VHH binders against Gliding motility regulatory protein (frzE). Designs and how they scored, part 19

Target 1, 240 residues: Gliding motility regulatory protein (frzE), of Myxococcus xanthus (p18769r270to509)
Amino acid sequence: DISNEVREQLDRVESDLHMLRDDAFRFVRRNDDGINTLHGNLAKMADHVAEARLVPLSTVFDAFPRAVREMSRTQGKEVDLVIENADIGVDRSMLGDVRDALVHLLRNSVDHGVESPDTRQQLGKPLNGRIRIRVRVDGDMLHIEVEDDGRGIDPERLRQAAISKRLINAVQAAALSEREAIELIFRPGFSTRDQVSELSGRGVGMDVVKRKVETLGGSVGVSSRIGRGSTITLRLPQSL
Key: E = the ipSAE of ESMFold2; O = the ipSAE of OpenDDE; V2 = 0.75 times the mean of E and O plus 0.25 times the DockQ between their complexes.

## First folded at step 10 (VHH; framework vhh_7pa5_2)

Design t05 (from s05 with Y33G S52Y; at its last look DockQ between E and O 0.25; V2 from the best seeds 0.00; counts 0 for: pae O 4.4 > 2)
Fold by OpenDDE, look of step 10:
Structure t05 (fold): chain B 240 residues (1-240), chain A 121 residues (1-121)
Amino acid sequence: as target 1 above (240 residues)
Amino acid sequence: QVQLVESGGGMVQPGGSLRLSCAASGFTFSDYGMSWVRRAPGKGPEWVSTIYSSGGSTYYADSVKGRFTISRDNAKNTLYLQMNSLKPEDTALYYCAAEPDLWGYSEFDYWGQGTQVTVSS
């Protein structure tokens, strides 16, 4: 009977379709699991890559004690360098710039911050100067502080210097707060002498340090007290 | 009383050498950056070189770089300027100046009377 044969064929087709549907579902599930696994692996890889980009600051700091000793020795000064939290990571791409900035800050502290041994003795200060590097992470930002126990920065001297250099007039200078006066060191033309230092290369002023740090998406700050010392703070992104 | 006394100037032929000295007294020499500034006839003062602390960081004007060497002896309270390969353009009155060793390069607090350097054939 043709009708029965057709029915049987239809039943077979329906069965086959059911099997195909099931196979399709299995295929989709398997692929979905595969995709999810792949996404998970990619995320992990991204995390690993991000972590791999971080380099401990100790890589930079390891050279600093010797550098500070050398700088100090040539000047007849004794300076102790203390470094805190050197194990904190920084993005590898910033490492060179951070190093350069810190070397500049250390040099400034040795050259301009720490008094001569004789002066320190007269002031009742320890004979040895002290520079402290402190590193901390604040959210997604890296804070690096370079503190010296030297003579500090005189805001009035800076006002006068800025007037003399024609960077500001007397009225503007008088209007500056103490903090703003100290921040004059970062202004272009204030510290930049067309000076070529044999030791530091082309006279890198604090304005250059500021520009470099800003290029990295960071900021630079200064706090200082006469007779007590100065602190320069670099705020940098921990990761770019 | 603060005193800066320059010496060592004179007349020299082009290509010659001179060594200037500046004897400092009346202040704590080691706490100051020391500089040489020169004034040529009819020109304004020109910064030449600065040294901070004893044998510390040295800075030079481009015009004298490679030819002049600044140094100091804190024990003797003396600043030096070795001038080699002198040129007629180096003819000037050379002043010793002291500035406080502060961030930002403040003004010179003390000046000497100067020593004359003349470079002529």
Scores: ipSAE 0.023, ipTM 0.433, lowest interface PAE 4.4, mean pLDDT 84
Fold by ESMFold2, look of step 10:
Structure t05 (fold): chain B 240 residues (1-240), chain A 121 residues (1-121)
Amino acid sequence: as target 1 above (240 residues)
Amino acid sequence: QVQLVESGGGMVQPGGSLRLSCAASGFTFSDYGMSWVRRAPGKGPEWVSTIYSSGGSTYYADSVKGRFTISRDNAKNTLYLQMNSLKPEDTALYYCAAEPDLWGYSEFDYWGQGTQVTVSS
C-alpha cells in the first residue's frame, strides 16, 4: 500500500516545516534583539564621544582672576572675582567665543559697574567690589551668569541714549517698563561692534555679544537693580 | 547744545611735548567717559586714549603707551592729554570724544572739531 508511505512522508515534511517556521521566528527575534542592543550601544558610544569632546571652562577661566586684578588696578578699584563650577565643560570649538564674551562682560563690570572705593564707602558697601561667575548645566544648555555688585544699570539713561540714537521716540521710551528699558542694551543699533572695535580697542557692544551667542543657538539676558548691581546670563548649547 | 572744543595743538620737533585740552559744555561731564581720537593725513580715525568718569580709569593705544597721559578735571569740565616724546607718526588732527559711562554702551555720542598736532623737524 502505497498511500500509507506517502502519508508518512507528508507527516515528516509537515513536521520539518513547523520546525523551520519556529527556527525562523526565533532568528527574527534574535536579530531584533541584536539590532536593539547595537542601537543602545551606539547611543552610549555617541554620548561618550560627546562627553569626551567637552573641555572644562577652567581652561580659560583660570586666567580671569589675574585679568580682573589688572583691570581693577588700572582703574583704581578693588574688585574680587569669584568663579563657581568652572569644572563644567563646553565643546572645544566654543571656548574662544565664550572666553571673548566673558572678558567683555568682566570689563564692563569693572569699567562701568563697580563703583570707586570712595563711592562704595559713601553707599555703605564693602570697599572691594565683587564679580561672580556661576556656571550650571540644565539639559543640554550651559548657563553662565556674570554678576557684579555695582551701581546697576539706569533705565532712564538707557531711554535717553536710545532717543538720541533715534531708535525710539520720546513717547515710545516713556512707554517702556524698567525691565524693557534695561534690555535696550541688546537693541540693534544701540551700540555697534565695528565702530567700537576700530576706535576704542577695549570693548564690544552687548548687541554684538547677543548676536554671537544667538548664532551659537543660545540667548542672553540681563537683570539689574540700581545700587545693587547687574547680572548677565548667557545660555549656550554645551556642544555644537 | 553739546559742545566739545579742543585746543593746545601746534608744531613741535620730534621728542617734544604738547598738552591738549578739551572744554566740554551742554551735558553732565561727570557722567561721561572721555576719549582722544586722532586722524593722521590719509588715514582713518585711530583711538588714542580713554578716561572714564569714575576717575583713575585710563586706557591707551599701544602706539602711545608710556608717552601720553590722559586726565580730566570734572570741576572744570575739561579733558587733557599730555603728549611727551612726540614722533612724526603722532602728526594728526586730535579729536575729543564723549561716551556715556553706561554699562554695555560703547559708542561716542559727541565729538569735537579737532586740534592739529604736527611733529616735524
Scores: ipSAE 0.181, ipTM 0.514, lowest interface PAE 4.0, mean pLDDT 82
ESMFold2 (binder alone), look of step 10: mean pLDDT 84; pTM 0.848

Design t06 (from s05 with S54E A98R L102Y S106D; at its last look DockQ between E and O 0.04; V2 from the best seeds 0.00; counts 0 for: pae E 7.3 > 2, placed apart)
Fold by OpenDDE, look of step 10:
Structure t06 (fold): chain B 240 residues (1-240), chain A 121 residues (1-121)
Amino acid sequence: as target 1 above (240 residues)
Amino acid sequence: QVQLVESGGGMVQPGGSLRLSCAASGFTFSDYYMSWVRRAPGKGPEWVSTISSEGGSTYYADSVKGRFTISRDNAKNTLYLQMNSLKPEDTALYYCAREPDYWGYDEFDYWGQGTQVTVSS
């Protein structure tokens, strides 16, 4: 019966189509799972590579206590250095620049932040100064703060200094907010010592620090209070 | 040894004038900014005035601006403070202080013993 044969053939074809469909779905699912797994593995690998690039800041910080002591001694000062969260990592490629920046900041804190013992005595402050390095991670950014308990920054004195150095005129100086006045330390030409003190290496001003940090994709901030001290904050990208 | 010795203090009536002097020794005077700082009874030290190494720039606290004049004679290693129109609130021990410079900070590394200025009727 031709009709029965045709029916049988149709049934076979239908069955085969169903099987093919199922196999196709299974294939797609399997490959999708495979692709997803691969993507996951690649992401993990990327994370591991990023982590492998991180070097603990302690690698840099280990030399700082001695450096601060030596810097302080030459000036007749005693300065205590406190370091927090030194185990946080920084990208290896940035390590050298970060080190240089921090050394500069520490020198500034010792030289210009922390008052002389005589001054501190007159002010009723502890004879020993204190510098604190704080490290934190904020999202994808690394924050490194260098805080001193020194004289702080006088915005009015900075305005006057800037005028004297012909960086700004009196009108411009008067128009600056307190914050803007403090930020004058980052302007080119401001941090240049009139007298190259033999001890302070080549006049690396805060403008250079800012430039270096910005080249790394970061930023520099400053907060200060007269008589209480100053804090310089480096914000740097953390390669994760 | 760095030494700063103040002189010229005394008692004056309100509206009077005094001229303070500070004799410096033991360092190259012309290489440093010099400052006057005062301490009133029961108060902390107050910055009064600063003069640059060569005397080209002078700075004053608002409280003394227009009344006080800072000057220096580098040949004599001497710092001066001409104080005019003195007020009772100017009563203080006045110190000469050496300022090594930098960044507009009030940085003083050496102080004199001070000279007493008393303004009273």
Scores: ipSAE 0.021, ipTM 0.299, lowest interface PAE 6.1, mean pLDDT 85
Fold by ESMFold2, look of step 10:
Structure t06 (fold): chain B 240 residues (1-240), chain A 121 residues (1-121)
Amino acid sequence: as target 1 above (240 residues)
Amino acid sequence: QVQLVESGGGMVQPGGSLRLSCAASGFTFSDYYMSWVRRAPGKGPEWVSTISSEGGSTYYADSVKGRFTISRDNAKNTLYLQMNSLKPEDTALYYCAREPDYWGYDEFDYWGQGTQVTVSS
């Protein structure tokens, strides 16, 4: 009788060891699954927090048609504003700076970009000038384009102005490509009126606009064709 | 060829008035902001006043606010500066200046020859 008892005890021990092994693996799998689930849920939560901080650009863009109309009336011009994709959002903390930058761009387009009605008639253009704001997202970056159908930017005039302001000499000016010359509008010191103010005098220099956008982590670009108009592109992160 | 020709300067007693004119040619006057700038003896240029391309907005240096009035007549391609309550410190050569077109260049690209204003007792 006693040898059967020993065998039974050994069988029980073996069974207990197998059970403990299985329980241990099950525990490890559950914890791995839980950690992976937590990581996934944290990623989703981070996405939700980032999205919750975004405010549609329409919250500031909705005032622009009236602003452009008022600017146009004081200049004796007719300018239409078209806004596309304003439902796209940006971090709430950036809204004021984005609004201010765009107001300056709109002011410059109305005041200096779009020609007078008499000039537009002579050029065979529609009497109503047009400004278009288009928004898109590419990756983490927001792109805001402000386009007008005005007179465009003359790179030779910019070269001459930069020489006159002693920002570059004649040799340096001659070495600039057309695109590089147009970008002189962003050069620090190009505008002697570096003060930024809503509704104050003339628009501020584009170097101030560029600095503001760069402080937000973005960049500014320009493209233009004489007689056809210009496009300023603001590239900004959607979130800071 | 862009030309700006000022007139209307002269000698006047303190408290007097003068009206300056600037005849513009060689460009589409109504497309441009226009300014008056003055240069007193021994000093550099001092901005005085600016008017928007179609006349709706006017801007003045603090030293002339309330005394000077800028205006324009786009049909006659002419810029004006009405100067009232003149003071000896307003003595200067006054220039008509054109702001350049487009995108943040807010300096002046063409100037007239100037018209002398002298305020003395």
Scores: ipSAE 0.014, ipTM 0.321, lowest interface PAE 7.3, mean pLDDT 81
ESMFold2 (binder alone), look of step 10: mean pLDDT 85; pTM 0.853

## First folded at step 12 (VHH; framework vhh_7pa5_2)

Design u01 (from t03 with T50Y; at its last look DockQ between E and O 0.54; V2 from the best seeds 0.00; counts 0 for: pae O 2.6 > 2)
Fold by OpenDDE, look of step 12:
Structure u01 (fold): chain B 240 residues (1-240), chain A 121 residues (1-121)
Amino acid sequence: as target 1 above (240 residues)
Amino acid sequence: QVQLVESGGGMVQPGGSLRLSCAASGFTFRDYYMSWVRRAPGKGPEWVSYISSEGGSTYYADSVKGRFTISRDNAKNTLYLQMNSLKPEDTALYYCAAEPDLWGYSEFDYWGQGTQVTVSS
């Protein structure tokens, strides 16, 4: 019966189609697994590459004790530098910028933070000032803190300076919280890079430091207490 | 009105001495770091020395270390620069400049007109 033969043929074709479908699905699944594995391997490779790009911050910090001593000596100050966790890695591409930023912060601490020995004696402070660099990793972020035990930052003086520089008016200045007033040090125009760089060879203004850090995908913060000292915190990605 | 007026410049022979003064008015002198900056003909400005607000800290450029001494009298609102063992290369217009004693702030707010120092045989 032709009908039965046709039916049988149809059944065979259907069976073959089912097999082909199943094979196709298996193929797709295998490829999907392969792709996922490849992605996984690529991710691991990326991580390894990222790790390979890390260099110890000690590469930068090794020069700092001498620098701080020299800075202090020229001003008749004695400042102890304490560094914690110098073995933590930073991306090689950021190393130069981090170095420059830290040198600037150290300079500020020595120049404007730490008081003269005579002043410190009058205040009942140790004769030697102290700067502490602390490094920590928080998730994917590198935190570098530069702390001094100097005179701290007076927010009211910064308000007045900002008004004088026409960065803000008196009403705006009065509206600033203490924290916001301290953060004025990062505002463009508060410190002029060009004038300082041309005349004193002094480091980059804090606004430039902030910009550089931000360009790297990081942030900068400041905390300060009058008479107790200041802390600048750099938050940077550990890997770019 | 803020004023910084330099004086004490002049012509001296090599090895000679001069004492510069800068009289400040119109601002709170004691709240400022004070600096001497010089500009020689054909050269950019050179930072020479600074002194902290209370006089406890001083800095000197390497070129003048051991020869120049910066000082201040806050009661008189006056900045000084004692220059000894003067050299021809010290020839310049000398300016006094005032910088607020503020953490993280590095800008000269005020400048004088300058006083000429000429060291020549």
Scores: ipSAE 0.166, ipTM 0.565, lowest interface PAE 2.6, mean pLDDT 85
Fold by ESMFold2, look of step 12:
Structure u01 (fold): chain B 240 residues (1-240), chain A 121 residues (1-121)
Amino acid sequence: as target 1 above (240 residues)
Amino acid sequence: QVQLVESGGGMVQPGGSLRLSCAASGFTFRDYYMSWVRRAPGKGPEWVSYISSEGGSTYYADSVKGRFTISRDNAKNTLYLQMNSLKPEDTALYYCAAEPDLWGYSEFDYWGQGTQVTVSS
């Protein structure tokens, strides 16, 4: 594939630029003004190469509507997926991990977030649930928000689950704020599976998502309101 | 403490019907997705059906669609599987399983011991 050859050559060029930077430093030790200028120019060139390596998130996101439809069919739910700003780019090397993390988030929102149509009607909600993926860039950081308009995350059920898993005792659980209790979903050991299997439950633990994001140098956050829904925010460097 | 007790299995002729029950205790039944899983002789487990915690969402394996109906009664803490038009290939040990309906958590926490269904002349 011609695009893979171009991407590989861009990686080689970026590596060569780093070597040139090191060589210039060794050369210009007595010319501090010159080395600072050269450092700035080489950093600027590296930034241009990194930007050229960016690939639109739509490359990955275009498969999500079909995936959500299949997940929803399996659960007997009606879920609409809205994707915003998917033309924003990310380093090609991160696409697979971003895809995998987002699939896990979508699975959880469909399986455990969005209510059945009958329940939504009883609650006065639109019969179709909604999941929204929003992308934005803030400085060097890519922000991906995945929000649903489902039941939200019940902190008391999370406290109880963590006690049952012996991650915390009852005294520790009672001392957690609601915010802290919701963050239990990210605790190591809260879910034991890395992958969905034939005999596994229908979702994947947030520890898997957090590990993938942290491997990329990012972070993950959660915000939720009972009855109103949940938002998971992934923060990633736009390039590596 | 936790119990999932299946019942209603037995021998039936091809084309017959059976209704399986799974009585649950020791946990908050209405907070769990409930599943039926079966294991035929010499085969791995097959996820036959599941039902959401409030009963509004169901799933069926292709092999049983249109013939099996899953239901639950949260007031009685009981899961059901109505099996119609039974075939010899439905012969298996049928298990009841529970998975919490909880965002960010995914694992079967509880399993029953199973009830045998045999479809034979």
Scores: ipSAE 0.342, ipTM 0.609, lowest interface PAE 2.6, mean pLDDT 84
ESMFold2 (binder alone), look of step 12: mean pLDDT 83; pTM 0.837

Design u02 (from t03 with T50E; at its last look DockQ between E and O 0.59; V2 from the best seeds 0.00; counts 0 for: pae E 3.2 > 2)
Fold by OpenDDE, look of step 13:
Structure u02 (fold): chain B 240 residues (1-240), chain A 121 residues (1-121)
Amino acid sequence: as target 1 above (240 residues)
Amino acid sequence: QVQLVESGGGMVQPGGSLRLSCAASGFTFRDYYMSWVRRAPGKGPEWVSEISSEGGSTYYADSVKGRFTISRDNAKNTLYLQMNSLKPEDTALYYCAAEPDLWGYSEFDYWGQGTQVTVSS
C-alpha cells in the first residue's frame, strides 16, 4: 500500500516536473522571440533614421561648376567639371565638411594641377582641362573621387619640399617610394599653413583635409602620375 | 641662398598710396605663389594678398579688397603690392612670402624681413 502511494506520488512529481519544464521552455522561447523582435525593430529604426539623415550630394555640387569656372578664368584656364552620381546621399552632419574638403581639392586641381592652355597645347593635351568628381557607394562607405587631367604630382618635388621643411632627411626621402612620396602631402607639417593661412581662408592644407575626413570616420587617398593628373579619393561613412 | 627683400614701405597720410616691392633670389620665382602678409602692432599676422605663379590669379583679404593690387614680374623676380587709399589700420610690417606651386602643398617656405608701412595723420 505504501509502495503504491509512493509510486503515485512519484508519478505526480514527475508530471509536475515535466509541466514546469515545458512552461520554462515556453517562457524562454517567448522572451527570446520578444527580444529578437525588439532588436529587429531597433535595427530597422536605426536604418530609417540613417536614411532620413541623408542629403543628396548635389546640394553641394550645384555650386561647383560656377566656382570652378570662376577659379579657372582668373588663371586664364579653361576647366570642365564633370560630376557623376551627384544624387547619392551623404549624412547631413557631414555635408559642410565634405563641401569644404571638395572645394579645397577643386582649388588645388585648378591652381596646381591643370596646366595653362599654352602648356597643354605644347604637351598635346586638350586646351581645356578636366576635373571629374565621381561618387560611388561601396558597402557602407561613400567614395568621392576628384580627378584632374593636369600635370600630376611630382614625387621628387615633394621629397625636396619635405627635406626643406626638415620633416625628413635626404636618406629618408630617397627611401620613399613614389607613392609614399606623394602621400607626403598628407603629413602634418607639410601643408599646414601657420596661423597666417587660417586667416586667408586658403590655409587648409591636405593634412587638415585628412584630419577632417578621419574625424568623420573616413580616409583619404591620392593617386597621381606626372603629366596625366591626380586623383584624390575621400572615403566616408554613408551614415554617422 | 634664398632671399626675399621687401622695400617701398614708409610713412604716409591716410588716403595716401604706397607701392611695395619684394625682390626674390635663390629660388625659382616663377614656381611659387607669392603673398603679402602683414603684422600690426599687438596683432597676429594677417594675410593680405596672393598671386599665382604665373600671375593669372590674384586674391585679397576683404580688408584690402578694392584698395590693394598685387602683381608680379617673373622676369625680374619681383613681387609688388600697390596700396591705395591707405588707412591707419593698414599700419603694419609687411612681409613677402613664397609658397611653392605644388599640388597639395599650402605653406609658405620663404619669408622676407618685412617693410614697415605706417599710415598716420
Scores: ipSAE 0.327, ipTM 0.651, lowest interface PAE 1.2, mean pLDDT 87
Fold by ESMFold2, look of step 13:
Structure u02 (fold): chain B 240 residues (1-240), chain A 121 residues (1-121)
Amino acid sequence: as target 1 above (240 residues)
Amino acid sequence: QVQLVESGGGMVQPGGSLRLSCAASGFTFRDYYMSWVRRAPGKGPEWVSEISSEGGSTYYADSVKGRFTISRDNAKNTLYLQMNSLKPEDTALYYCAAEPDLWGYSEFDYWGQGTQVTVSS
């Protein structure tokens, strides 16, 4: 029987193949476990690096109270600035852009939002206007709200301004909801002044702020109530 | 019909004074920031001064600060510019311009034809 010897060799080969298969699967599983552990550790290291790069918003916000005070004094207004949660951090690379955006919002609120003391007295408001900056974190996004207690934003005046700029016609303007009309402040081309207007030192239009925020991966929103004031909300990733 | 009409220009010696007026009609004057803009010979327009819609906030270019005073009378729909200590470099055609007082809007919607101010000895 030569036939029996061949069968026994085939049995041995089959056993060896099963062992190789098991070893191959074990190798794949071990490698997969090691890669998952490495990925996990790399993710933790990246988180530590990202947190080490965060800088408190107070590093740029601390100059704002003095700036608002000076703007208010030269304009004959009384405006208080309140800043909340400035200890929250943001990626250092975004600090300059955040500062620039907020300076525009603050200047616009002092210039066009907060009424003069005489007007505020006539309206029964506190003589000191108020601008409030509030920061919060929602997931990986920062929310920065800049609120004033001024005159608010009149959607009808915005519709008319957009018509005069020929950005929309009267039919299109009438079709806008109140919310959509207020959003016109972000429309490209809505607030573009010739060179002489930019020499006044006033902020430019809100489309500039929106473009900057969107370049950072964020968004800008507005809410307003006539006679009560306006709130601009910036949503920004906390880190890039 | 919207109209802005400047007046009060003229010739004065250096150190003299002039008061410019801008009469407005055809729009709700008290809802607009008002500005003075000047154009000197051979130069582009230069913003001079601005006053808020209710008159509580005033702004001036550095070149005129301390010498010029902007004011308005919303009951008369009139904008004023008191110019003191005039210098030859103040020689220009002075325009008034109107910008709606709107949060987030920055544009001059209406312009006058201008009034000439000449400062020469």
Scores: ipSAE 0.289, ipTM 0.581, lowest interface PAE 3.2, mean pLDDT 84
ESMFold2, look of step 12: ipSAE 0.267; ipTM 0.565
ESMFold2 (binder alone), look of step 12: mean pLDDT 87; pTM 0.881
OpenDDE, look of step 12: ipSAE 0.288; ipTM 0.648
ESMFold2 (binder alone), look of step 13: mean pLDDT 86; pTM 0.874

Design u03 (from t03 with S52D; at its last look DockQ between E and O 0.48; V2 from the best seeds 0.00; counts 0 for: pae O 5.7 > 2)
Fold by OpenDDE, look of step 12:
Structure u03 (fold): chain B 240 residues (1-240), chain A 121 residues (1-121)
Amino acid sequence: as target 1 above (240 residues)
Amino acid sequence: QVQLVESGGGMVQPGGSLRLSCAASGFTFRDYYMSWVRRAPGKGPEWVSTIDSEGGSTYYADSVKGRFTISRDNAKNTLYLQMNSLKPEDTALYYCAAEPDLWGYSEFDYWGQGTQVTVSS
């Protein structure tokens, strides 16, 4: 019966189509799993590469004790440098910039933060100043703090300086919180760098430090108390 | 208006002495660290010396240490630089500069026009 033969053929075709469909689905699933596995492997590889790029900050810090001693000696100061968690890694690509930023911060602490021994004695402070570098990792961010026990920053003086430099007017200055006033040190033009760089050959202003850190995808903060000292915090990505 | 006016420059023989003065006006002189910076022909600026706001601490470049002495008179709003044992290498335009007595400030807020010092035989 031709009808039965046709039905049988149809059934075979249907069966074959079903098998092909199933094979196709299996193929897609296997490839999907393969892609997922590949993505997983790529992620792991990325992590390994990121880890391989990390260099201990001690590579930078090892030179700092001598540098601080030399800076202090030339100014008739005694400054103790304490470093915590120097074994923490930083991306190799950032190492040079981090070094430069930290050297600048250390110089500022020695030059302008830490008082003379005579002044410290008058204030009832230890004769030796102290600078502390603290390193920590918070999530995916590296935090480097440079703390001194020097004279601190006077927000009111910064307000006045900013007004004098025509960066802000008196009304704006008065509206700034203490924190905001201290942060004026990072504003462009607060550092007379352009004139200074042309004449003094000396140090990178805090605005440059901020710009450099920001270029690296980080941020910079400052906290300070008059008579107690200042802390500059660099926040940087641990891996780029 | 803020003004820093340097004076006392001139020509001297090697081994000679000069005393520079800087008259400041238009700002609170006693609130600032004061510095001397020099620029020699064909060279970049070179820091020479700094004195704190009260005159209690002084700082010198290695090149001038033991030969130069920075001082100030806050009552007269005047900065001084006593230069002894002058060398030809000290030939430069000498600038007076003011820096706020605060941590984190830029190096200098105000500059003078400079006074020329020439050391030659």
Scores: ipSAE 0.022, ipTM 0.271, lowest interface PAE 5.7, mean pLDDT 82
Fold by ESMFold2, look of step 12:
Structure u03 (fold): chain B 240 residues (1-240), chain A 121 residues (1-121)
Amino acid sequence: as target 1 above (240 residues)
Amino acid sequence: QVQLVESGGGMVQPGGSLRLSCAASGFTFRDYYMSWVRRAPGKGPEWVSTIDSEGGSTYYADSVKGRFTISRDNAKNTLYLQMNSLKPEDTALYYCAAEPDLWGYSEFDYWGQGTQVTVSS
């Protein structure tokens, strides 16, 4: 039978085609697996390069105790600075910006946060004020907290300042929660630098710090309690 | 409404002394850092000295450290600058300026009209 022979040949061809299809699919899958492995290895290499470029924050933080001592000497008082976890690293390219931001925060805490010695005594506080810098890493984000034990940030004074600057009206100011009022320190236009303020470094506006941190891909936050002190938190990517 | 009025300027020979004062009204004086800023002929403003709102902390530009003393009397709403060992380079129009003592705030809200100090001969 010729008819039987043709059918058997067609059956063999069909079987061969199924096998070829399966082989082709396996080939594609093997190549996909190899490409995915290569991409994974390249990602690991990129991570190792990024880690190798990290420099400990202590390289810039080590100057801060001297800076705070100088600020304290001009005030005739002692302000204690405590720095925690400065061995944590950040991309070298960000060190200058981190240093500059923290110097501004330290100056603000010494100038406006920590009360005068007479006032601290009247309030029953230790005569030496305290500023604490704490660093931690959460995922790929660096968290730097700068805390003082000073007078805190008064929401009502901030509301009044914003009204006088015509940033908000009295109705808007009254509607702000305490937390929202404290956030006014970051509002554009709330505090501006002029030539003289920049020369003295006194009372540097938090809008400048926030803009720089956001340019680096981060964020800035504030928490405060009257009479207890304030904490500024910087979140920054650890690497570029 | 707000007023800052400087006085005490004048002409003095090198090595002499002057005491400037600045009378404030129209705002809560004790809530403000007070500063002296000077402008020499042909120059931009130069910060001279600052005193905190309670009078406990004082700051000076390097060019005047050891020669000038800033002080304030919150009961009289008055700011002072004692200037000793004056040099011709100190010749300038001296202004008092007020900046709120607020965390994160760095703007001079109020300025005086200035008092002239001239050191020559």
Scores: ipSAE 0.291, ipTM 0.582, lowest interface PAE 3.1, mean pLDDT 84
ESMFold2 (binder alone), look of step 12: mean pLDDT 86; pTM 0.867

